VHH binders against Glutamate 5-kinase (proB). Designs and how they scored, part 23

Target 1, 356 residues: Glutamate 5-kinase (proB), of Aquifex aeolicus (o67209)
Amino acid sequence: MRIVFKIGSNLLETDEGDIDLSFLSKLAEGIKKLHSFGDKVLIVSSGAVLSGAKKLGIKEKPKDLTLKQALASVGQSYLMHLYDTIFSNYGLKVGQVLLTKDVFSKEKEERFKNAKSTLEKLLELGVVPVINENDAVAVEELVFGDNDFLAVYVSFMVNADLLVIFSSAGGLKDDKDRIIPVVEDIEKVFKYVRGTGTSFGTGGMRSKLEATRLATTLNIPVIITSKEENILDLRNLKTKGTLFKPSKRKLRNALKVIATLEEPKGIIVVDRGAQEALKAGKSLLPAGVVSVQGNFKRGDVVSIQNEEGLIIGKGKVNFSSEEIEKIKGLKTSEVRKLLNTTKDEVIHRDNMVIFL
Short names: E, the ipSAE of ESMFold2; O, the ipSAE of OpenDDE; V2, 0.75 times the mean of E and O plus 0.25 times the DockQ between their complexes.

## First folded at step 13 (VHH; framework vhh_7d4b_2)

Design w5 (from v1 with Y112S; at its last look DockQ between E and O 0.43; V2 from the best seeds 0.00; counts 0 for: pae E 5.8 > 2)
Fold by OpenDDE, look of step 13:
Structure w5 (fold): chain B 356 residues (1-356), chain A 123 residues (1-123)
Amino acid sequence: as target 1 above (356 residues)
Amino acid sequence: QVQLVESGGGVVQPGRSLRLSCAASGFTFSDYAMGWYRQAPGKQRELVASISGSGGSTNYADSVKGRFTISRDNSKNTMYLQMNSLKPEDTAVYYCARGTYSRWSGYTYFDSWGQGTQVTVSS
């Protein structure tokens, strides 16, 4: 069994503000046991910037990108020192792998292959890979919570059997503050983290759910649990937290690529009718398109968004952004006449991934 | 605790302008994308506009493109929506929302919402 553990920055800290070495020790001990069963474990870590700030005695949150990058560098080194030190006590070896989004690009397939090969080799060697984003060279704004998705992408890369996300919340909670033990359909539980206009959702849990949705779409089960969880129980999908079951839909490999490796070059907004049709497994028709954002060509991958601003899928378009702008809202007969085309779909179902 | 407080709503005649403000607290404002949603009576909530953390990128619904401008002042932890050439169809409760952009997924999801401010466009 291949298991990916995602550890957030907040879990690496104690209430007193120190690094939670007890949790790391527990993790190491658990992983050692998992190894005895022949399981392979990867860790997706976070908190490099924060760790760097602490190490340097910087109390103020950095605003400058360059400072953030520098702190990430210092913090990552410090984190790896802790992982190495603690894990060595249990006879475990760790390896650092720093990734950027560009590694997960279809256009740069070689990078993906190389990263995958490195992780596979580490696993072969009995090493626990510790993965983090390469923040030190990131050109985009560092956003908290991205490592949830990184964990999903890593899980995809290594064909993980289970993704475990540790959370201070201990699991997904319902409106009565009770942990939901099992989620069959993740869309049904988004209401617990979506602000109803009067309540504020926890950004952290929203990020986790968004990432979890992608993972389950990729047929990877996800557990969100606390640091108090028994790691061995997770092997049997037993948790005090929340188990998210994988989607029953089997995605073709090509669709997995669209879901993970294809950068969307635009957004198509669809109406409620189209959303329901897509959920039912149908193609996207021009009549269901409300608006188009971005400049893209035929064959490009775009995100599909509903009117509420929720991303509901991704797919390869049959028409350019300009063409879609012309045919949006039109019936098939009108589209054929206007564009002199035999294609009826904006996005064919075979080229589309729906997250709903 | 995350707080978003909308202001600037009111009753205006068609063709007039209104400026909404959203005061944010309880989080590092510049680290988050922000957005405006609106919900008209009997209709679903819809995204009106969004802006990246730095303010360098903006998106608009087609229905408001060219008329509305979203902006932010990170030094004041405030987001704005300048609404020009208002139409009766713009009548709705407008909500401020905090968003998170994921570099990995390539999209922004919104996780926190204000109480809303009423905008009424009527002759």
Scores: ipSAE 0.383, ipTM 0.701, lowest interface PAE 1.0, mean pLDDT 90
Fold by ESMFold2, look of step 13:
Structure w5 (fold): chain B 356 residues (1-356), chain A 123 residues (1-123)
Amino acid sequence: as target 1 above (356 residues)
Amino acid sequence: QVQLVESGGGVVQPGRSLRLSCAASGFTFSDYAMGWYRQAPGKQRELVASISGSGGSTNYADSVKGRFTISRDNSKNTMYLQMNSLKPEDTAVYYCARGTYSRWSGYTYFDSWGQGTQVTVSS
């Protein structure tokens, strides 16, 4: 099976603030055992900026983007040296892979194919790829500590059977601070998340749960757990943390591409009735549209949002943004007269992915 | 505990200006995107403007472009909304919001809200 491990910046740090070499050794030992079962393992590793700060003796959280980029450069080199050295003690070889966001864009499909081929060749060679964003050349704002969405995109790219996210929280906790062992319907558990902060870290359980929702929509199970986990148990979906089961609806590949590689050109806000209909597998009709944001044309991909601001899906529109403004709220007969068309759906069910 | 406290609301005549402030505490301010939402009576809450953690990227609703300016001062843990050329349609409760931005998804996931400050634009 193919397993992607995501390791956050906070997990790479001991309570004393040093890089946690003991955890890296435990991970390497676990991966060696997984390899003996014929499994393939990839690591998505945060921590370049943290590692650079540790190496240079900088204790204050950097606020300057250029400083963060420089620290990432120093830290990525140091971090990969640690992975290579420690994993070599267990007979494992590692390969550094630095990705940028544009690799996961349909506009640059050849970059996606090249990255995928590289990762697949590394796995064929028995190498453990260690993947991070190339923070030194990122043109977007850098934040410490959370490559959860990168881990989901990598999992999609390599057709992973399991994504494991290591977190200091150890899993998703309920109202009584108890780890929820299994989540079948991720929408029902968003009520348990709230904002959190960490030193050198960003993103709380909310963003981690959003990334998890995307992964389970792509039919990939997710485990969120702590570094106290038994690595070998994870291949059997046994965890001390939280198992998020994949969606029971198997997506066609075209819908997986819409969910991951196609950038939305706008937003359509839908009412609660439409949200329930979409969850039940129906098409989006004009009657359920509350508002339209952005300018887009027929055939463009848009995000679908509920009235509370939650992104609940993505899909290809049959009408332009201007046309949808004219027909929102109308019944099908009214739409046919106004636009002289036989198309009734704003987004057909076959061109739509729902994350709920 | 995350705390977001809005101030600067009031009653003004059309064409006038107001400046809203949001004082933030309980988290590392520069790590988070911030936004201003508004809600008029009987309407849904809508995003008015947002700003990245560094302040280098901003977004505005079409209805306020050219009239409103979002900014932040990370040394003071404060976000601002300068509202010029106010119209009656701008009447709403304005909420400060904190969000987690994901570079890979391109989305900001707002998760914390202030109590709001009333802005009323009337003749």
Scores: ipSAE 0.103, ipTM 0.547, lowest interface PAE 5.8, mean pLDDT 84
ESMFold2 (binder alone), look of step 13: mean pLDDT 85; pTM 0.846

Design w6 (from v1 with S105H; at its last look DockQ between E and O 0.51; V2 from the best seeds 0.00; counts 0 for: pae E 7.4 > 2)
Fold by OpenDDE, look of step 13:
Structure w6 (fold): chain B 356 residues (1-356), chain A 123 residues (1-123)
Amino acid sequence: as target 1 above (356 residues)
Amino acid sequence: QVQLVESGGGVVQPGRSLRLSCAASGFTFSDYAMGWYRQAPGKQRELVASISGSGGSTNYADSVKGRFTISRDNSKNTMYLQMNSLKPEDTAVYYCARGTYSRWHGYTYFDYWGQGTQVTVSS
């Protein structure tokens, strides 16, 4: 069994503000046991910037990108020192792998292959890979929660059997603040995190849920749980937190690529009717398009968004952004006449992934 | 604790202008995209406008393009929606929302919401 553990920055800290060495020890002990069963484990870690700030005695939250990058550099080194030291006590070896978004690009397939090969070799060698984003050279804004998706992408890369996301919340909670033990359909539980006109939100849980949706779409089960979880129980999908079951739908490899490695070049907003049609397995028609964002050409991949702002899918377009702007809301007969085309769909079902 | 508080709503005649404000607290305001949603009676909630953390990028629903302007003052932790040429169809409860940009998927999702402010456009 291949298991990916995602550890957030907040979980690496004690209530006193120190690095939680007890948790890391517990994790190491658990991983050692998992190894005895022949399981392979990868860790997606975060908190480099925070760790760097602590190491340097910086109390103020950094706002400057360059400072963040510098702190990430210092913090990553410090974190790896802790991982190495603690894991060594249990006879475990760790390896650092720093990734950037560009590694997960179809256009740069070689980078993806190389990263995959490196991780596979580490696993072959009995090493626990510790993965983090290469924040020190990242040009994009550092946003907390992105490592949730990194964990999903890593899980995809290594064909993980389980993704475990540790959370201070201990799991997904319903409107009565009760942990939901099992989620069969993730769309039914988004109401607990998306906000319903109240100031109450789950913050980081939203990111986790979004990432979880992608993972389950890729047929990877996800567990969101607390640091108090028994690591061995996770092998049997037993948790005090929330188990998200994988989608019943098996995606073709080509669609997995669209879901993970294709960067969207724009957004198509669809109406409720179209959303329901897409959920039912139909193609996206011009009549269901409400608006278009971005500049993209035929064959590009775009995100599909509903009117509430929720991303509900991703797919390859048959028309450019300019063309879609002209044909949005039109019937098929009108579209054919206007564009002198035989194509009826904006996105064909065979080229589309729906997350609903 | 994350808090979003809307203000500036009211009753106005068609063609008039209104400016909404959203006061944010409990998080680093400049690190997050922000947005305005609205919900009319009997209709679904819809995105009206969004703005990046820096304020350098904005998006609008087609129905409000050219009439509404979203902006923010990060020094005041406040987001604004200037609504010009208001129409009866703009009548709704307007909600302030905090957004998070996903670098991996290239889109923004919203995770916190205010209580909303009523905007009524009537002759």
Scores: ipSAE 0.023, ipTM 0.462, lowest interface PAE 3.9, mean pLDDT 88
Fold by ESMFold2, look of step 13:
Structure w6 (fold): chain B 356 residues (1-356), chain A 123 residues (1-123)
Amino acid sequence: as target 1 above (356 residues)
Amino acid sequence: QVQLVESGGGVVQPGRSLRLSCAASGFTFSDYAMGWYRQAPGKQRELVASISGSGGSTNYADSVKGRFTISRDNSKNTMYLQMNSLKPEDTAVYYCARGTYSRWHGYTYFDYWGQGTQVTVSS
């Protein structure tokens, strides 16, 4: 089976703030055993900026982009040295892969295909790819969610059978601070983080659940657990943390592409009635549209957002942003008259992915 | 640690004005879009206004266009909401929020929220 491990910056530290070499050794030992079962393993790793700061003796957290980029440059080299050295003690070979977000774009299909082919070849050679975003040249700032979405996109790219996210939280906790062992319907657990993004930790868990929701919609199971986990148990979906089961709805490959590689060109906000209709598998009608954000054309992919601010889906629009602004809230007959069209739906159900 | 602290709320008569402030710390303020959300009693939160990191681009909910003005002073790490011609319908808890553009989602999302400040418009 193919397993993607995601390791966040917080997991790379001991309580004293040093890089946690013991955890890296435990992971390497576990991966060696997984390899003996014929499994393939990839790692999505954060920690380049942290590692650079430690290497240069900088104790204060960097506040400007140029310093962060410089620290990432130094730290990526140091971090890969640590992975290589420690993994070599277990007979494992690592390969550094630095990706930019544009690799995951339908418009740049050759970049996606090349990255996929490289990862596939590394796995054929028995190498453990260690993947990070190329922070030294990144133009967008990552503040939270230490590569959680990158891990989901990598999992999609390599057809992973399991995504494991290591987290200091150790799993998703309920309102009594207990680890929830299994989540079958991820929407039912958003209440434990919904409307709570005012504190540092809860904002990160909200974003992590959004990444997990995307993965499970892509039919990839997710485990969120701590570094105290038994690595071998994970191949059997046994965890001390939280197992998020994949969606019961089988997603067609064309819709997986919409969910991942098609960058949205805008946002359509829908009302509660439309949200329920979409969850039931119906198309989005103009009557359910509350507002439109962005400038997009017929055939573009947009995000679908509810009035609470949650992204609940993505889909291809039948109308431009200007046309939708004219017809929002109208009945089908009114739309046909205004636009001289036989198309009734803002987004047809066959061109729409719902994350609920 | 990211912190957003709202102030300036209060009780006012219809037709009057209030100015809300949001003091930000723990991050490079000018790198982030900012927004104001509000939540009326028994209602869901709604985005009221947003502003780009430089302050050059703003967006408003239809219900407040022409009455509310969002602004920011990056030298003071502070965002403002000038609320004119207040109506009873504007009664809500107002939240300051930090915005991040996410290429993975293809839109700006707001990941940190203040504790809120109460605005009450009553006759």
Scores: ipSAE 0.013, ipTM 0.368, lowest interface PAE 7.4, mean pLDDT 82
ESMFold2 (binder alone), look of step 13: mean pLDDT 85; pTM 0.845

## First folded at step 15 (VHH; framework vhh_7d4b_2)

Design x1 (from w3 with T100V Y101H S105L; at its last look DockQ between E and O 0.75; V2 from the best seeds 0.00; counts 0 for: pae E 5.1 > 2)
Fold by ESMFold2, look of step 15:
Structure x1 (fold): chain B 356 residues (1-356), chain A 123 residues (1-123)
Amino acid sequence: as target 1 above (356 residues)
Amino acid sequence: QVQLVESGGGVVQPGRSLRLSCAASGFTFDDYAMGWYRQAPGKQRELVASISGSGGSTNYADSVKGRFTISRDNSKNTMYLQMNSLKPEDTAVYYCARGVHSRWLGYTYFDYWGQGTQVTVSS
């Protein structure tokens, strides 16, 4: 069984802000026992920028990109030292792997294959890979807590059987502040992190649910839990937190690639009727298109967004962004006349992944 | 705690202009994208415009493109929406929203909304 653990920076700290060596030791002990069952474990870890700031005595949250990159360099070295030192006490070997987003690109498939081969070899050698973004060379804005998606992409890369996300929240809570133990339909629980007419979003949990939805769409179960978890129970999908079951729809590999490795070149916003049709497995028709963002060509992958701003899918378009602008809202007969074409779907159901 | 406070709404005649403001506090404003949503009576809430943390990238709904301009002043922790050539169909409650730009997704999603400000365009 292959298990990916995602650990955020705030989980590496006690309530007083010191490094939580007790949690690291608990994790190492649990992983040692998982290894005895033949399981393989990978860790996706964050917190390099914050750890660097603490080590250098910088108390203000860094604002400057160059400063953040420097602090990540300092902090990553420190974090790996702690992982190696603590895990060595349990006979575990760790291996640092720093990845950038472009590793997960269909256009640079050889980089994906190289990273995958490295991780596979580390697991074969009985090593626990400790994976983080290479923040020191990141050219995009750095956002704390964004490693949830890295954990999902790593889980896909290594064909993980389970993704476990540690969270101070301890799991997904309902409107009575109770942990929901099992989620079968993730769409039904987005209401607990989504506002309708007031400011009540949960911030970091929204990001975790977005990442979780991608993972479960890829047929990977997810557990969101706290430091208080029994690590061994996780191999049996038993948790004090929330278990998110994988989607019942088994995706073909080509659709998994669209969902992960194909960079969207734009966004198509759809209306409520189109959203329901897509959920039912139908193709996207021009009549359901509200707006188009970005510049893209026929055959490009785009994201599908509802009017509330939720990304509900991805797919390959049959028309360019310019062509869709002309035909949006039109019926099939009008499209065929205007574009003189036999194609009438904006995105065919066989080239589309829906996250609902 | 995150706080988003909209202002500048009101009742105007068609063809006129309004400027909405959103005062933000409780977070590092520069690190986050921002957006304006609106909800007309009986309709689903929709994203009207969005702007990156630096202000260098903007996006608009087709229904407002060319008429509305989103901007931000990071020194004042304030986002704006200049609304020109207003139409009766622009009547809605307008909400300020904080966005998280995900380098992994390549787009922005919104996690906090303000209380909203009413804009009424009467014919």
Scores: ipSAE 0.124, ipTM 0.530, lowest interface PAE 5.1, mean pLDDT 84
Fold by OpenDDE, look of step 15:
Structure x1 (fold): chain B 356 residues (1-356), chain A 123 residues (1-123)
Amino acid sequence: as target 1 above (356 residues)
Amino acid sequence: QVQLVESGGGVVQPGRSLRLSCAASGFTFDDYAMGWYRQAPGKQRELVASISGSGGSTNYADSVKGRFTISRDNSKNTMYLQMNSLKPEDTAVYYCARGVHSRWLGYTYFDYWGQGTQVTVSS
């Protein structure tokens, strides 16, 4: 069994602001046991910037990108020192792998292959890869929660059997603040983090849920749980937190690529009718398009968004952004006349991944 | 704790303007995209406008494009929605939302919401 552990920055810190070495020890002990069963474990770590700040005695949260990058560098080194030290006590060896989004690009397949090969080799060697984003060279603003998705991408890359996301929340909570033990359909639980004019979710639950949705779409089960979890129980998908079951729909490999490695070049907003149609396995028709964002050409992959702003899928378009702008809301007959085309679908179902 | 507090709502006649404000606290404001949602009676909540953390990028629903302007003052931890040429169809509860732009996903999702402010456009 291949298991990916995602550890957030907040979990690595104690209430006193220190690194939670007890948790790391627990993790190491658990991983050692997992190894005894022949399991392979990868860790997606966070908190490089914060760790760097702590190491340098910086109390104020950095706002400057360059400073963040520098702190990430320092922090990552410090984190790896801790991982190495603690894990060594349990006879475990760790390896650092820093990844950027561009590694997960169809256009840069070689990078993906190389990264995958490195991870596979580490696993072969019995090493626990510790993965983090290469924040030091990031060109965009660092955003909290991104490592949830990194964990999904890593899980995809190594064909993980399970993604475990540790959370201070301990799991997904319902409207009564009860942990939901099992989620069969993730769409049904988004209401607990989407709906009410109230602050939804604690500690980035939305991010975790979004990541989880992607993972389950990719047929990877996800557990969101607390630091108090029995790591061995996870082998049996037993958790004190929330188990998210994989989607019942198995994606073709080509669609997995669209879901993960294809950078969307734009966004198509669809109406509720279209959303329902897409959920039912139908193609996206011009009539269901509300708006289009971005500049893209035929054959590009775009995100599909509903009117509530939720990304509900991705797909390859049959029309350019300019063309879609012209045909949005039109009936097929009108589209044919206007564009002198035989194509009826903005996105064909075979080229589309729906996350719902 | 993340807090978003909307203000500026009210009752106006068609063609008039309103300016909504959202005061944010409990997080580093400029690290997050922000957005406005609205929910009309009997309708689903819909995204009205969004703005990047730096304020350099904005997005609008087609229904409000050219009429509404989203902006932010990061020094004040405040986001604004200037609503011009208001229509009865704009009547809704308007919600401030915190957005997270994921580099990995390539899009922004919203995770926190305010309590909302009522905007009523009626003759």
Scores: ipSAE 0.376, ipTM 0.693, lowest interface PAE 1.2, mean pLDDT 89
ESMFold2 (binder alone), look of step 15: mean pLDDT 85; pTM 0.855

Design x2 (from w3 with A33K; at its last look DockQ between E and O 0.25; V2 from the best seeds 0.00; counts 0 for: pae E 8.8 > 2)
Fold by ESMFold2, look of step 15:
Structure x2 (fold): chain B 356 residues (1-356), chain A 123 residues (1-123)
Amino acid sequence: as target 1 above (356 residues)
Amino acid sequence: QVQLVESGGGVVQPGRSLRLSCAASGFTFDDYKMGWYRQAPGKQRELVASISGSGGSTNYADSVKGRFTISRDNSKNTMYLQMNSLKPEDTAVYYCARGTYSRWSGYTYFDYWGQGTQVTVSS
């Protein structure tokens, strides 16, 4: 079984602000036990910028990109030293892997294959890969932006059986501040979250749920839990936190690629009727299109957004952004006349992933 | 630094109108989806309305559709919420929020928030 653990920057600290060596030791002990069952484990670790700031005595949140990059360089070195030192006490070997967003692009397919091969070889060698963004060389436009999503993409890359996200919240809480133990329909629980930024990292619970939705759409179960978790129980999907079950809709590999490796070139906003049709497995028709954002061509992947602002899917368009602007809201007969085409759908159901 | 400052809140009678403004600074305003959230006492914060970076796409909670209108003026880095036919249940702190859309991940989330402005609808 392959398990990806995502560790946020706030979990790398005690309540008093020191690096939480006790948690790292607990994690290492748990991973050693998982290895004894033949499991393979990867870690996606945040916290390089924060750790660098703490090591250099910088107390204010850095705003400058160059300063953040420098702090990430300092902090990444320190974090890997701690992982290696602590994990060595349990006989575990770690390997640093720093990625940028371009690894997860269909345009740079060779980068994806190389990263995948490296991770696979590390696992074969009994090594625990410790993965982070390469923040020191990242430019704003190419940064992945959220290590929760990086963890999902890594999980996809290595065909993970489980993604575990450690969070200070300990899981998803309902209206009465109680941990929800199991979520089967993630759409029904978005009402329980608010968007937030973090002090030094990215990702609030809203962002974690968005990443979780992508993972479960990819048929990967997700657990969101706290430091108090029993690591060994996780292989059996037993948790003190929240288990998010994978989607009941089995996703073909081609659609998984659309969901992950195909950068959306724009957004199509759809009305409520179209949203319901898409949930039912139907294609997106021009009549359901409210608006178009971005400049894209036939065959490009776009995001599908509802009128509430939620991204509900991705798919390949049969028409350009300009063509869709002309045909939005029209019936099929009007579309065929206006564009002199035999195609009826803006996005065919076979080329569309719905996150609902 | 990213800064979002709400204004225009106050106390109004049911059935009246109120216009909220959000002044944004510290980022390229046109590049971001923006939204209005509200939180009533004892309730979770909820999305009221959102608007795309260009202003060409809007979205509304069912509870406010037809009564509230979101807009933006990108030349002034300002977003607005026109609230008509106000009801007592609209009483809440209203927050301006910036949406972070990742062209690489395909997801949008709101990551920066203003301090909020109180809207109270009572007789």
Scores: ipSAE 0.007, ipTM 0.272, lowest interface PAE 8.8, mean pLDDT 83
Fold by OpenDDE, look of step 15:
Structure x2 (fold): chain B 356 residues (1-356), chain A 123 residues (1-123)
Amino acid sequence: as target 1 above (356 residues)
Amino acid sequence: QVQLVESGGGVVQPGRSLRLSCAASGFTFDDYKMGWYRQAPGKQRELVASISGSGGSTNYADSVKGRFTISRDNSKNTMYLQMNSLKPEDTAVYYCARGTYSRWSGYTYFDYWGQGTQVTVSS
């Protein structure tokens, strides 16, 4: 069994503001046990910037990108030191792998292959890969939550059997603050995170759910749980947190690529009717398009968003952003006339991944 | 702790204007896309408008386009929604939301929400 552990930055910190070494020890012990069963474990770690700030005694949240990058550099080094030190106590060896978004690009297949090969080799060697984003060279804003998706992408890359996301929330909670033990349909549970995001945990859950949705779409089960989880129980998908079951839909390999390796060039917002149609396996028609964001051309991959702001899929468009802007909300007959086209679909079902 | 606090809601007659404000704290405000959502009785929450971190890019729902204006003052950590020519259909609870862009996924989702402010448009 291949298991990916995603560890958020907040989980590496104690209430006193120190790195939670006890949790790392627990992880190491658990991983050692998992190894005894022949399991392979990968860790997606966060908190480089935070760790760097702590290491340097910086108390204020960095606002400057360059500072963030520098702190990430320092923090990553420090984190790896901790991983190495703690894991060594349990006879485990760790390896650092820093990834950037471009590694997960269809256009840069060699990078993907190389990264995959490196991870596979580490696993072969009995090493626990510790993966993080290469924040030090990232040109875009560092945003919390990215590593949730990183974990999914890594899971995809190594064909993980299970993704475990640790959360301070301990799981997905319903409207009565009860942990939902099992989620069969992730769409039905998003409503629980739409409300008051007053706590870091609640806000963070949205990111986790978004990532989880992608993972389950890729047929990877996901567990969101707390640091108190019995790691060995995870082998049997037993959790004190929330188990998200893989989607019942079988996703073709080609569509997996669209889901993961194709960079969306824009966003198409669809109405509720269209959302339901898409969920039912139909193509996206112009009539169901509410709005378009971005500048893209025919053949580009775009994200599909519902009116509530939820990304519900990705797909290749048959029209440019400009054309879609013109035909949005129109009937097929009107579209044909307006654009002198034989195409009826904005996105054909065969070129579309729905995450719902 | 991330906090979003809406204000400015109320009861107005059709054709009138309201200005909503969202005070943000607990995060670097200018780093984040922000948005306004609304939820009418018996309806699902819907995106009304969004604005980029710098304020240079805005997006509107078709239903409010030309009537509503989203803006932000990053020096005050505040986002605004100017609502003009209000209609009964605009009656809803309006929510401030923080948008987070995922570099991995390539899209933005909203992760934090305010408590909401009631806007009622009635004769």
Scores: ipSAE 0.032, ipTM 0.494, lowest interface PAE 2.8, mean pLDDT 88
ESMFold2 (binder alone), look of step 15: mean pLDDT 85; pTM 0.850

